# VHH binders against FH protein interacting protein FIP2 (FIP2): the designs that were tried, part 6

Target 1, 298 residues: FH protein interacting protein FIP2 (FIP2), of Arabidopsis thaliana (Mouse-ear cress) (q9se95)
Amino acid sequence: METSSNLSSMVRLNIGGKKFCTTIDTLTIREPDSMLAAMFSGRHAMCQESKKGYVFIDRDGKHFRHILNWLRDGVIPSLSDPDCSELLREADYYQLLGLKDGIKDSRKEVGEVEAELTRIDIIKCIQTERVRFRGVNLSGIDLSKLDLSLVDFSYACLRNVFFSRTNLQCAKFRNADAEGSIFHNAILRECEFTSANLRGALLAGTNLQSANLQDACLVGCSFCGADLRTAHLQNADLTNANLEGANLEGANLKGAKLSNANFKGANLQRAYLRHVNLREAHMEGANLGGANMTGAIR

## First folded at step 1 (VHH)

Design b15 (framework vhh_8pnl_2)
Fold by ESMFold2-Fast, scan of step 1:
Structure b15 (fold): chain B 298 residues (1-298), chain A 121 residues (1-121)
Amino acid sequence: as target 1 above (298 residues)
Amino acid sequence: QGQLVESGGGLVQPGGSLRLSCADAGFTFSDYAMAWYRQAPGKERELVARITSGGSTNYADFVKGRFTISRDNAKSTLYLQMNSLKPEDTAMYYCAKDRYYYGSGSYEDYWGQGTRVTVSA
C-alpha cells in the first residue's frame, strides 16, 4: 500500500498461484486456532519462496478473498450453493471454524441442539492427562481420527457425532446419548458403554474387544465385521441390530434382547447365551461351538 | 500424551547420515498425518518435513534433497532419513502427530520428547 513503514506488518501469500497481501493481525486475531493463525503466530513454521518472500499454500485461491474478508471484518459472503460448497471446503482446510459455522448458518439450519464445544476445543482438552466431558453437549461435531483414549464422555450428548477411525480405547460413555453416531473402524477396546443409548449407531469394523455394553440400547446398530470378543453385552437391547460376520467369541449376552437381530456368519464360539431367545434371531452360518446355552430358546 | 517415542539421534560428522524413528504407541498412527520438527538452542521450533496418512510429503526448503520422510503403518513408525548433514542441522528433533482429519492442520499438538542430533567435527 503506502510505504515501507505501512508494509512492515504485511504478509505475502501465494495461494495456488494467486497472490494476496494482508497483515499478521488479519491472519491471527479472528480465528486464533486456525492454520493461518498458527503459521504467523510462531506455532507452525511454513516454507517460503526465498526469492519473492511469499508463503506458498497449495490450494485453490479462487475463494481466498472471501477468507480474508471473513478474517478482517467477520463477513460471511452471500454466494451460490456451488460457491458456498467450494468455500466451505477451503474453510475446512484452513480450520476456520467460525467461517464454517457462519456458512452453515447462512444455508438454513435444520437440526437438534448446538454443541457446547467445537472440534478445536476438544483437541485442546485432549492434551491433558485426563479429560472429562461428563454431561457436555457435543452433538453433531466431527471427532474422527482423534486420539480420545481414556476420555470420559459419561452422560454426554453425542447424537450424530463422527468417531470414524477414532481411538477410543478405555473411553467412558456411561449413560451417554450417542444415537446415530458413526464409529466406523474406531478402536473401542475396553471402553465403557453401560446404559448408553447407541440406537442406530454405525459400528462396522470396530474393535470392541472386552468393551462393556451392559444395559446399552443397541437397537438398529450395525456391527458388520466388528470384533466383539469377550465383550459384556448382558441385558443389552440388540433388537434389529446387524452383527453379520461379527466376532463374538467369548462374549457375554446373558439376558440380551435379540429380536430380529442378524447373526448370519457370526462367530459365537464360547459365547454366554444364557436365557436369550434365539428363535427371534437370524442364525444362518453362525458358529456356536462351545457356547453356553443354558436356558436359551432355540 | 507421551505416546510418541523418538530415537536414532546422535553425534555425526558433517556430510554424514542419520535415520530417525518415531514409534507411536497410541494405536491410531495410520489415521494421522505426521511431521518432524526441530529446535536449536535459543530458536523457535520449526517444521522439517510432513507426511499425510496417504503418503504425500512436504519439506522445508533447507532440507529439500537431503532429508526423506517416510512411514510404516504396519509398525506404527515414522522415519526421517537425514543425508549430507550440516552443522546447521544440530537440534532436538521432535515427532508430531497432526490432529486434523485430512492432515491439513497447522496445530500439531501431539509431541514426542525429542531426540538430539549433533553435527560436529
Scores: ipSAE 0.000, ipTM 0.105, lowest interface PAE 19.8, mean pLDDT 78

Design b16 (framework vhh_brivekimig_d4)
Fold by ESMFold2-Fast, scan of step 1:
Structure b16 (fold): chain B 298 residues (1-298), chain A 122 residues (1-122)
Amino acid sequence: as target 1 above (298 residues)
Amino acid sequence: EVQLVESGGGVVQPGGSLRLSCAASGFTFSSYAMSWVRQAPGKGPEWVSSISGSGSDTLYADSVKGRFTISRDNSKNTLYLQMNSLRPEDTALYYCARTEWYSSGWDEFDYSSQGTLVTVSS
């Protein structure tokens, strides 16, 4: 016996005293990385409270209708500058990156994505607060010493790009092709490299704390002296990579491929090394104190 | 477990049309968003389009907006990409991909091992 309910996907929200009704699809699909998507996609227990009435969020509900219209239809509202600033604060709180970009672009005369951009073009984009370069071809350009924090380079072609001493904190490189790129002494804290190609990239002296490198190709990469504390390296391919003197304290290397990887003098204290083959890795002087090696081959 | 089989690629002249299909198995198809991703010769992968699990919402890359249409048939576990007004720069291997709503990564994809080749030549 099967029954259906037309209310099973419905969500009731109370935003600072203002009540809204919408669907799980509306809250999760357009901005899947957002706080709202996280709350209502089953990734957080908060969505269970919707069964008992309204889910309360302690925010100003004045502009929430515009947030729902963006999530539903992809429309950026035409608002006064003060109202746009208020909406931007709300978009930032809910981590609605697409809406934030759309609002910023609506205040600008220029906001076009081109297949080939120069260093000067990128500098102009940064000055106008443009943060999105998804799928753009920037191969071979020099982006050294720029503040590119929070920039989205997902799906971009970044082969042999120079990022020396660049601030890339929280930047996104999902599925990007950054083969041979130079990141010497760059700031890469909490950046996203999921499924990126970094073959032969130079990442010596970088700050990669809490960076997400899951499923990345890190073959032949140099991480000498890099800070990889609490980084996510699950299923990454580190074949022939050089991690001599790197700090990987608390890093998650579950299922990572370590064939001929150099960990001489590396700190792997409290690292998670489940299901890794350590036999072909160079481990002389590595600190494995408190590491979880369940299912590892030693 | 998860299997994605693409078809419909071929050789067409500029201005032509092609329809790609992706047959999915090994998971509850209607519960996942699906995407098309392409990789041109000598380039990295480029996201093309996404569709919600219900089919109620679609997103497109600027390079294909107005020319390509993504759709799905949940009764057949099949994803489609209708490609119109094809250009030489659309030449690529096209992959369908599953997107996990519960994963930590928005662009987390389960690529097909084969893809389907689209060649636009004058």
Scores: ipSAE 0.000, ipTM 0.091, lowest interface PAE 20.9, mean pLDDT 78

Design c01 (framework vhh_7uia_1)
Fold by ESMFold2-Fast, scan of step 1:
Structure c01 (fold): chain B 298 residues (1-298), chain A 121 residues (1-121)
Amino acid sequence: as target 1 above (298 residues)
Amino acid sequence: QLQLVETGGGLVKPGGSLRLSCVVSGFTFSDYWMAWVRQAPGKELEWVSSIDWSGGDTYYEDSVKGRFTISTDNAKNTLYLQMSSLKPEDTAVYYCAKDYEYGSDTYEDYWGQGTQVTVSS
């Protein structure tokens, strides 16, 4: 029996294959209302002497070091914009509101205007069946887990908005500016994104079946594991986008820009790839069965 | 106003043939997929065939491949579905659809009135 073991419970974590060791105090004190705090509060007593192995969390472990440094020391890391967006997505998943706010504050540009409406304002609007938010500035607000189906966000400013697990079926985003927005596991079936700016947006695990993304800026977007079956991506800019493991069966990519796009393990069966340059795209393990590649550069 | 008008349906015996026509107006063809979709009584909508208008390349649902042929006549602004070796399972209302529209707010909103195909002996 060691005295220190009575005051600090060790936890072993396996985050998507990456292993971490920390304490219950680290996981619970700084963000007590977070998902991480909730997960470990009920296990405190059993962690003191237990050799029960690792707690597995099915998430990308790449940035988990930064989450632990935030939880331990309150440090907001200095990262590139893509890495900040990835970390922000993880912070949203774990419900680390303090980390989310710290990252957003560190990324604010001089002259950026605060959102015109709050999360509560939006909830009140949809309760009164107001579905039009055309041209409204909602940048940076948290719209996660709401039912926003059929809502019209065309021409809206939606930079860095959280749409995690939001129902956006048939919602409209024509010409909207949604740069850096997080759509993790959102329902985007039959959404209209024509000419929208989604630069650096995170759309992993989303349902984008039959969505219209024609002429959209999708530069640096993540679509890992997304369902893009029969989606319309004509003339979309997918430069540096990550579509690893995405399902693009029957999707129309005619005239799309695919420079340095990652399609590793993607399903492109019956996709339309006419007039696309595939030379700079990463196609390892992609299924191209029945795809139309007329005029494509290989 | 955008209009799609389907014609050519009717009653045929198994093994028979029909040619469906869809006359389109109100848009240019070079920007759109055109499709035939069908709905049998009590069933979901089933995609049958598509043509990439700008390239003329064609795609088919596996159960109709080798039996149906989708084609276009640009001078007549008309989409066709040539159906051969018809089976009772092909009985459905057939709709002409614009699969993809530049500037549309929704996908497949421009379906025509449909034409009934009945295959029975």
Scores: ipSAE 0.000, ipTM 0.124, lowest interface PAE 19.7, mean pLDDT 79

Design c02 (framework vhh_brivekimig_d4)
Fold by ESMFold2-Fast, scan of step 1:
Structure c02 (fold): chain B 298 residues (1-298), chain A 121 residues (1-121)
Amino acid sequence: as target 1 above (298 residues)
Amino acid sequence: EVQLVESGGGVVQPGGSLRLSCAASGFTFDDYEMSWVRQAPGKGPEWVSSISWSGDYTLYADSVKGRFTISRDNSKNTLYLQMNSLRPEDTALYYCAKDYEYGSDWYEDYSSQGTLVTVSS
């Protein structure tokens, strides 16, 4: 029988009418000097009970999910400017300095944001234990030729990072911002790129077999000679992408945007091209043998 | 597309046991906290239990502590709820949820049919 840890005191929160359940550890450990931590680490007057066991906080609960995700996992959400401003106001109220810094860093221009960790720092982390870099800013650093398999980069800022010849097998990049990153000849087999931003990334010669790129922004990406066999590209935006000579055998491109995408000489045998507009793609010399084109515009 | 398919519900007498299962697909199962949520007839959703992405940490509503056990098998993308010492007030439709938020539309962007648990005297 699995039981809760000795530190798992449960807390029920009502934030402006929105109810959440979490733990004292979640509320106190990541931001120990915050107002929120102070409310739940005390044994005196800070804790209060409602008629239903909920602690009521008179704040807008719309973005509190993001606060809990930050406190639990260190995730900095990618939001619109108005939503970021709303979350920043809430982070300021609760005195979540780490979250405030993370949000401010995510809004800086490319080149104005310095990476939080150096190449040497990452090497040390890999040598000691399996690591998670969720929500970390690593923009512009050189991570070429490292073994970063199974590493979790979800929600990380990875703009203009060098991943040339890096082993990233089974690594996670969910909702990561990897715009302009260089992956030349990297191993990306079974990687998770769901909803990631890879605009302008260079992925020539990569092994992306069975990778999940659903809902990813692949605008202007280069996949020349890449291996994308059985990859998941459903609803991905491949506008202006270059897939010349790429192997997409059995890949799923259902609902993908292919405006001005280059598939010259690509292998699309047994690919799933349902509901795709092929008229806007360059298909000269592409092999479509056995492809499922049900509902495709030709 | 996120899909969650619950099973294992049924009719049991008070004091009985049931094991619920939730088969997950369309997302990286081991990246998310998973929860069980129930809805009794004429009531809103009630959070029952949560388990961390690794399975190392579990939480339970006061009404089910000591009677229910949540677990997961990340290799099978499956969430479980072992329900012991069932009471009539446990009668509800049970849903599994990814990253549960109270008042959320749990069928938004995924299919969840729920599984009915009826504890009848």
Scores: ipSAE 0.000, ipTM 0.087, lowest interface PAE 24.1, mean pLDDT 79

Design c03 (framework vhh_6fv0_2)
Fold by ESMFold2-Fast, scan of step 1:
Structure c03 (fold): chain B 298 residues (1-298), chain A 121 residues (1-121)
Amino acid sequence: as target 1 above (298 residues)
Amino acid sequence: QVQLQESGGGLVQPGGSLRLSCAASGFTFSYYDMYWVRQAPEKGLEWVSTISYSGDDTYYKDSVKGRFTVSRDNAKNTLYLQMNSLKPEDAAQYYCAAEPYDSYYGEYDYRGQGTQVTVSS
């Protein structure tokens, strides 16, 4: 919806080489105590346009469109966690307190602390053969497409981390907190997730062959199309998990909690399903050929 | 040597109660999930109930749910099955069985000699 801008002066901005056009009202009204508002409200000499009509600001312009959209419409953008972290850094520079609060609220600020290491720090550590990150806080960073095979993330805080297309073969996540993390199409073969928290994690299309997920919290996880052949899922909590079309051939699910778990079209041939309650699971089209169901409720 | 010895079976009238016991020896009882299975004449083994190694989780066959209660005493190496409101359909030889909680292949499935439960017409 077009709101009349007839009372606002037009401003041309050059943010680190990227050019934007907006109004004085957009820059001053929503965040009146911000550094950005101060520049354009007559409180600073920098409110004057350059001789070519542009005001230069020496910052990264990559996310500035999101800053303008927040200032115009009050909308918090739906971004990946790495992009949110970059935007949060820019919001802090401009002293946009409302935007900072909105981003933190959308990322579930309560209990969250900023990551101890950046993506670049991790890359440098791997290049020097440092593979131990036990107990470190890496929440919210982007570790997509990296070779993190054999890396030890045990006891680490990995909430909302991006591991899309990451090679995590034989990596260790024992007792790690990876709630909400995205592993889309990652290689997780023979990974150790014993007692890890993966609540709400996205593991669609992953290779989890022979991975150890014993005692893990897998509540609300997505495993659509994942390869879980011979995986160890003993006593794992799969409540509300989606395993539609997953391959669990030979997987061990002894004592696993399957309440409202979706196994539609899943391959459970030769799986071990002892002591599991199958009544509350969705099993339509699942292949149970040769499965061991001793003590299971059907 | 591993041994499971069931007791407590007998003849009871419909609506009656029996308490079965299974005394375990020769292995670390508290390490094993325990279950009750039964076999009626000319029928295969039928699972009845399971209790986890810790005693925290219990599972039951639908037809016995609400009537049977499984429990264990790890200090006494003993498994129990309290059977209330017995029906003629419950008449069978009852066996206890043991399976390690960390068993991937289910290779150590120990079974006792059984105890007979008969329910009069």
Scores: ipSAE 0.000, ipTM 0.167, lowest interface PAE 15.0, mean pLDDT 80

Design c04 (framework vhh_gocatamig_d2)
Fold by ESMFold2-Fast, scan of step 1:
Structure c04 (fold): chain B 298 residues (1-298), chain A 120 residues (1-120)
Amino acid sequence: as target 1 above (298 residues)
Amino acid sequence: EVQLVESGGGLVQPGGSLTLSCAASGFTFSYYDLAWYRQAPGKKRELVAGIDSGGYTVYMDSVKGRFTISRDNAKNSVYLQMNSLRAEDTAVYYCAAEPYDSYYGEYDYWGQGTLVTVSS
């Protein structure tokens, strides 16, 4: 005898210390291609009401109520600009494309300077092998999941652009303004970011192997779990950056500014750290095996 | 072409002093970071002292207070003043240079070396 199909399984969430109770249906139906839906696929559906267990997610839980309201009822919240930015950061982490689109549509009424090209325009350009976007204003557009390898965005205005899961291998961003841009899980291998502004950009889970970030502004950037092996970070400003769990094996950080940078659990094996002030950095659990720290302040 | 030429090495008694000089040509000297490395027989080459384009200096712990690195941009030269020399300081001393904005991470240009022997 077949068991009844139970569509509603309870799940308890602990989001950065904030507790929520919902259903698997709520987490999976509205945004089926999201990271959040994937977490509660068959392999991750492991919490039942009777077992009283919580699934812990190490994220800021402040706006998670808005994520649940979107997933349950399709409601886009009306929030201040800072709160909208915080919610967009969370929506991008969970890969909630519908929520991201709804927030962006709401923000169009704020009078932002319109981007010169739309997502569809960029897709058409790439299809015709047009890969040069130097000095173009693309602020606020969604370029997630596209193949933008070898594209030249040098001198472009890319403020608050979405590049989540985008293939940007060997792309050029020299002197680009990408402040607040979201690169979660993007492929950025061998990218050129010399003198780019990436202030507050989100680069968690990115592949930045052998990328050139020399002289870049990386203030307040998130690189949690990023792969930065053999990356060039000479003279980069990493003030307040979060590199927790990042892999920086063989990376060159000569002259980099690390004031209040977080390297907890980071891999810095064979990294080049000469002439760097490490006193202001958080190094708990970092692996410094074989690193060149000659002249570093410790 | 970049060229680095060391001079000033020789035999000195323990407690003595030597000044090593490195004359550079083929590049804009003031733009380069410079260093002195040494290699004793059977050991790996190690950094002794460094001076960047802005004049910031670094020293190996065993030479702090005894050695002083300096540069003269007008003469395209870097110097290592070595005081209170010990038998352990016996090595071939190499001058090294790289641009301050180098992508390579290590010193790109090397001199041929000058021998310093500290023996009675």
Scores: ipSAE 0.000, ipTM 0.134, lowest interface PAE 16.8, mean pLDDT 81

Design c05 (framework vhh_8pnl_2)
Fold by ESMFold2-Fast, scan of step 1:
Structure c05 (fold): chain B 298 residues (1-298), chain A 120 residues (1-120)
Amino acid sequence: as target 1 above (298 residues)
Amino acid sequence: QGQLVESGGGLVQPGGSLRLSCADAGFTFSDYEMAWYRQAPGKERELVARIDWGGSTNYADFVKGRFTISRDNAKSTLYLQMNSLKPEDTAMYYCATDLYESWGSDYDYWGQGTRVTVSA
């Protein structure tokens, strides 16, 4: 039935508090190997869930409409680069390989050249002790779960790269372009990101202790629950960044731009906030005990 | 004019060592981050090393393994132990803190600096 819904094939989803109604066919046909298809391929479970109301999924529901439009009609949405990065993270979670490929192909059409090396090529390089990838284009490749500690990615093009759960301790990203890259739960302790472009990057749950992010573009980045203790953020641009629940104890934010940055529930104890405009930041529930706010606007 | 006073600079031959100190001239810095910066002739100022109040340190790549930053909070004194000195280390070295911005100096200029020259 193309336009008439059958209640027995309907599912109700609650994605992080956002409610959606769709059909089992929408969730299972286009991406049959996905997590969503797996959840709803067992009709016994589906019937029980539909009788009890909504199936809850603890994810951000902001872009789930685009996931449903892809699954229903095969449409890749036209979104800003930060919103595409957020959608790509959700597509990765639900294991929507076709959507991931479609988003990557859409981004390549915006003038980004294809990556020079594959995941397998990087693994082979690391095995032969090659740790220098300066100026290399690795845009869009999956480097998740690798041990890339001490690797030099300075000046590299790393747009929309997956670094989920990657060990990047002491890695170098000086002047790298890592716009839209996904670092979820990565180890970034003592990393060098001086003057890097991380616009729209997803860094939730990362360990960024003592990382150097001086002069970096962090516009629209997500640092939710990240550990940024003693990090160097001098003159970084954190416009529209989300640092809710992040730990920034002792971090140096001197001269950082915080326009519309979210610090709700963040720990800023003993942080250095010299020359920052705090009036444009969301500071509800932030702990500023012992912070140096000399020259800050509040 | 700042409240910090650098000392210990001088002329040294390649491979030699120097220990720089930065003393508080009228305040304590036990709760403040301290840093060493340098500026070579014709170049921009660059961060050499940083130390927080708890003793956690960060070093620029070009000095890592050769220089050691340390602090004595009881004496309100910051140190930079410089080993295996190279001609490229020749610069004016500055002690910096965020404590007294009201003096109208940038963070990089809280002292007058101490000159380090590495040459034969």
Scores: ipSAE 0.000, ipTM 0.148, lowest interface PAE 15.8, mean pLDDT 79

Design c06 (framework vhh_7zox_3)
Fold by ESMFold2-Fast, scan of step 1:
Structure c06 (fold): chain B 298 residues (1-298), chain A 120 residues (1-120)
Amino acid sequence: as target 1 above (298 residues)
Amino acid sequence: DVQLVESGGGLVQPGGSLRLSCVASGFTFSDYWMGWVRQAPGKGLEWVSDIYSGGDTGYADSVKGRFAISRDNAKNTLYLQMNRLKPEDTAVYYCATDLYESYGSDYDYAGQGTQVTVSS
C-alpha cells in the first residue's frame, strides 16, 4: 500500500539466553559512542540478524533490563552493592559512560571521603611528567582509556576507580587499596600489586602477563578470560575469585588461598600450585597438564 | 642447603648466541622441575622456559624457536641455549627450582642470576 510503517525500528535481543525487545532509537540515542550503539547503527545492522530475528550477545542478561531502562528513560536503578557491581560490569562492557557515571555518583552520595584529584587533574599531571601518586586518595574517579604506564600508585586509595581499557603497563600498586576497582580489558603487563587490596575488583579480559600479585587480596575478584601467563600469585588470597577461562600458563600460585575459586575452563598448564588446597576450588574443564602440585591438597 | 649457581652471561651483539648454565646442589635434581626466568631493568620477572623432571619443555612466546632449554641430571646442571639474541633479551637471567624466586623457602628460590646484555 504505502511506506507508512518501518518494521526495522524494532530489535529483538538474546542476551545470554534472556530475550528482550526494544527499538534502534533506544539502543543508539542516549549513549551514541557506546559499543551497543555501534552494533545497531551504520555498517553492521544487516549482518548481525539471526535466522529467528534475534541478535545474540554472549553476556549475562540478568541486569539487561536496567540497561534498557537507562537507555529509554535515563533511570539509574537503586540496587544492592553486589547487584550494582554486576550492573557496572555490564555497563563497562557495553561502553555506557553515562550509566557508569550515574552509578559512580550514586556510590559517592553514600561514600566516606571524596578523591583529592579529578580525572582532568591526573591528565595534567601526566602531561607535565608527574608519575607519582603515592598515598593519594583517588577513590571513585574515572581513569579509563588513559596512558598511565609506569605510574606509581603505591599506597594510594583507589576504591571503585575505573581503569577500563587503561594502559597500566609497569605501573606500581604496592600496598594500594583498589577494592571494587574496574580494570576491564586494561593492560597490566609487568605491573606491581604486591600486598595490594583488590577485593571485589573486576579484571576480566585484562593482560596481567608477568604481573606481580604476591600477597595481594584478590577475594571475590573476576578474572574471566584474563591473561595471567607467568604472573606471580604467591600467597595471594583468591577466595571466591572467578578465573573461568583465564590463562594461567606458568603462573606461580605457591601458597595461594583458593577456597571456592572458580577455574572452570582455565589453562593451568605448567602452573606452580605448591601448598594450595584444591579441594574447595571448581576445576571442571581446567587444563592442569604439567602443573606442579607438590604439597597441594587434591 | 639448596644452592643454584648461574653462569654464562655476558655482552653479545644482536643476532649472537650465548649458553647459560645452572649448577644445582642440596636436593635430588632429577626429581624436580627447573626453569629460567629473567628480569630486565625496571621490569618484573618474566618466565622464559621450563623443563619437567620427565624432559617435557615449555617456552615463552617471545623466545620460542630461538631458545632451547635442556638438563643433565647426572651433572645436576640446567642449560639455556640462546640463539638469535635481540636487544629485548637484555636482562638478568635466574635459574629457579619450581620456576620462581621465593625468599624465606629453602626449596623455591632462584640463584643469584647472570647478566645478559645484547647491544651493538
Scores: ipSAE 0.000, ipTM 0.173, lowest interface PAE 16.3, mean pLDDT 80

Design c07 (framework vhh_7uia_1)
Fold by ESMFold2-Fast, scan of step 1:
Structure c07 (fold): chain B 298 residues (1-298), chain A 120 residues (1-120)
Amino acid sequence: as target 1 above (298 residues)
Amino acid sequence: QLQLVETGGGLVKPGGSLRLSCVVSGFTFDYYDMAWVRQAPGKELEWVSSISYSGGDTYYEDSVKGRFTISTDNAKNTLYLQMSSLKPEDTAVYYCARDEWGYSYEYDYWGQGTQVTVSS
């Protein structure tokens, strides 16, 4: 793009007395169906302050810089709850659906959010062979003792859900938020938890053989007596996790963070411990026979 | 010396069939999941199908289920995508991809792509 093109596409805005300068491209490309895009694509009439060349919009300009940063760079701002609510009101006015979704996703209302489906709804879905629950909010519901094998919970909100003695073999939890969930004695063989949030989850006595936990947040998790043989834990965050008596034979922990993790009495035979800092972990009575510790700090 | 080389693309009419091949060198299928990923003109990359190293498990994007079949021939170091009942929406460059860590869904090596055009 040449400077002459950028200069000719420049727009001067007066938002409730606050002045901004940007380009037609910034206002139209990222959210093409928005009110802002419509105003500057010639599809809607607009009022201009003719003497100064400003387009006047009778709105609060306090958060308009965040709207421009979103439209220009795709940036979702980190704001307090009152400021987020005010920005959402402005995003609604300008019909910026992408910004609204981004704020709602990043904000993740940290409070009691009612689940979208009940235990009975889930049972009915399974009976009709519906196995996809991607992005669904199921926080706080009781899914204990159900056969939920092969179900897809990727991107779902599963905070404080009960999965005790649930069959979740081959279930998918990629990018799911399962913070504080209870999985006691659940079957999780070959489950996918890539990039999932399991902070503070209780996984004692679970069967996690060959499960994929790569890049997962496992901070403060309990794995006491769990079966993690051949599991994939690459780059997982196990800070403050309790793996006392767990079986990790052949598990891959390459790049995992083990700060204050408890491996007392754990079986780590033939585990892959490359590039991990073992001095951060409690290893009393752990069996490291045949473990690959290339690049590990001992 | 790791290489993935796709062949078999071409022009076909709606309802037709094509078989894509990907010859790999420098590794074996015994340790890696393999995938087909496509890119339609002006669109983002879209995952089409995967086959696991762990026993022939196959996975498909919903729009291709029942029409496409993924398979491997280990003796020939070749991955296949059998495409049937082709639709104009299947027009794309098709890429062969290797998964570095099994079912991690992270692809570390890609072929150059082969063009599939479905038109009357």
Scores: ipSAE 0.000, ipTM 0.092, lowest interface PAE 22.1, mean pLDDT 79

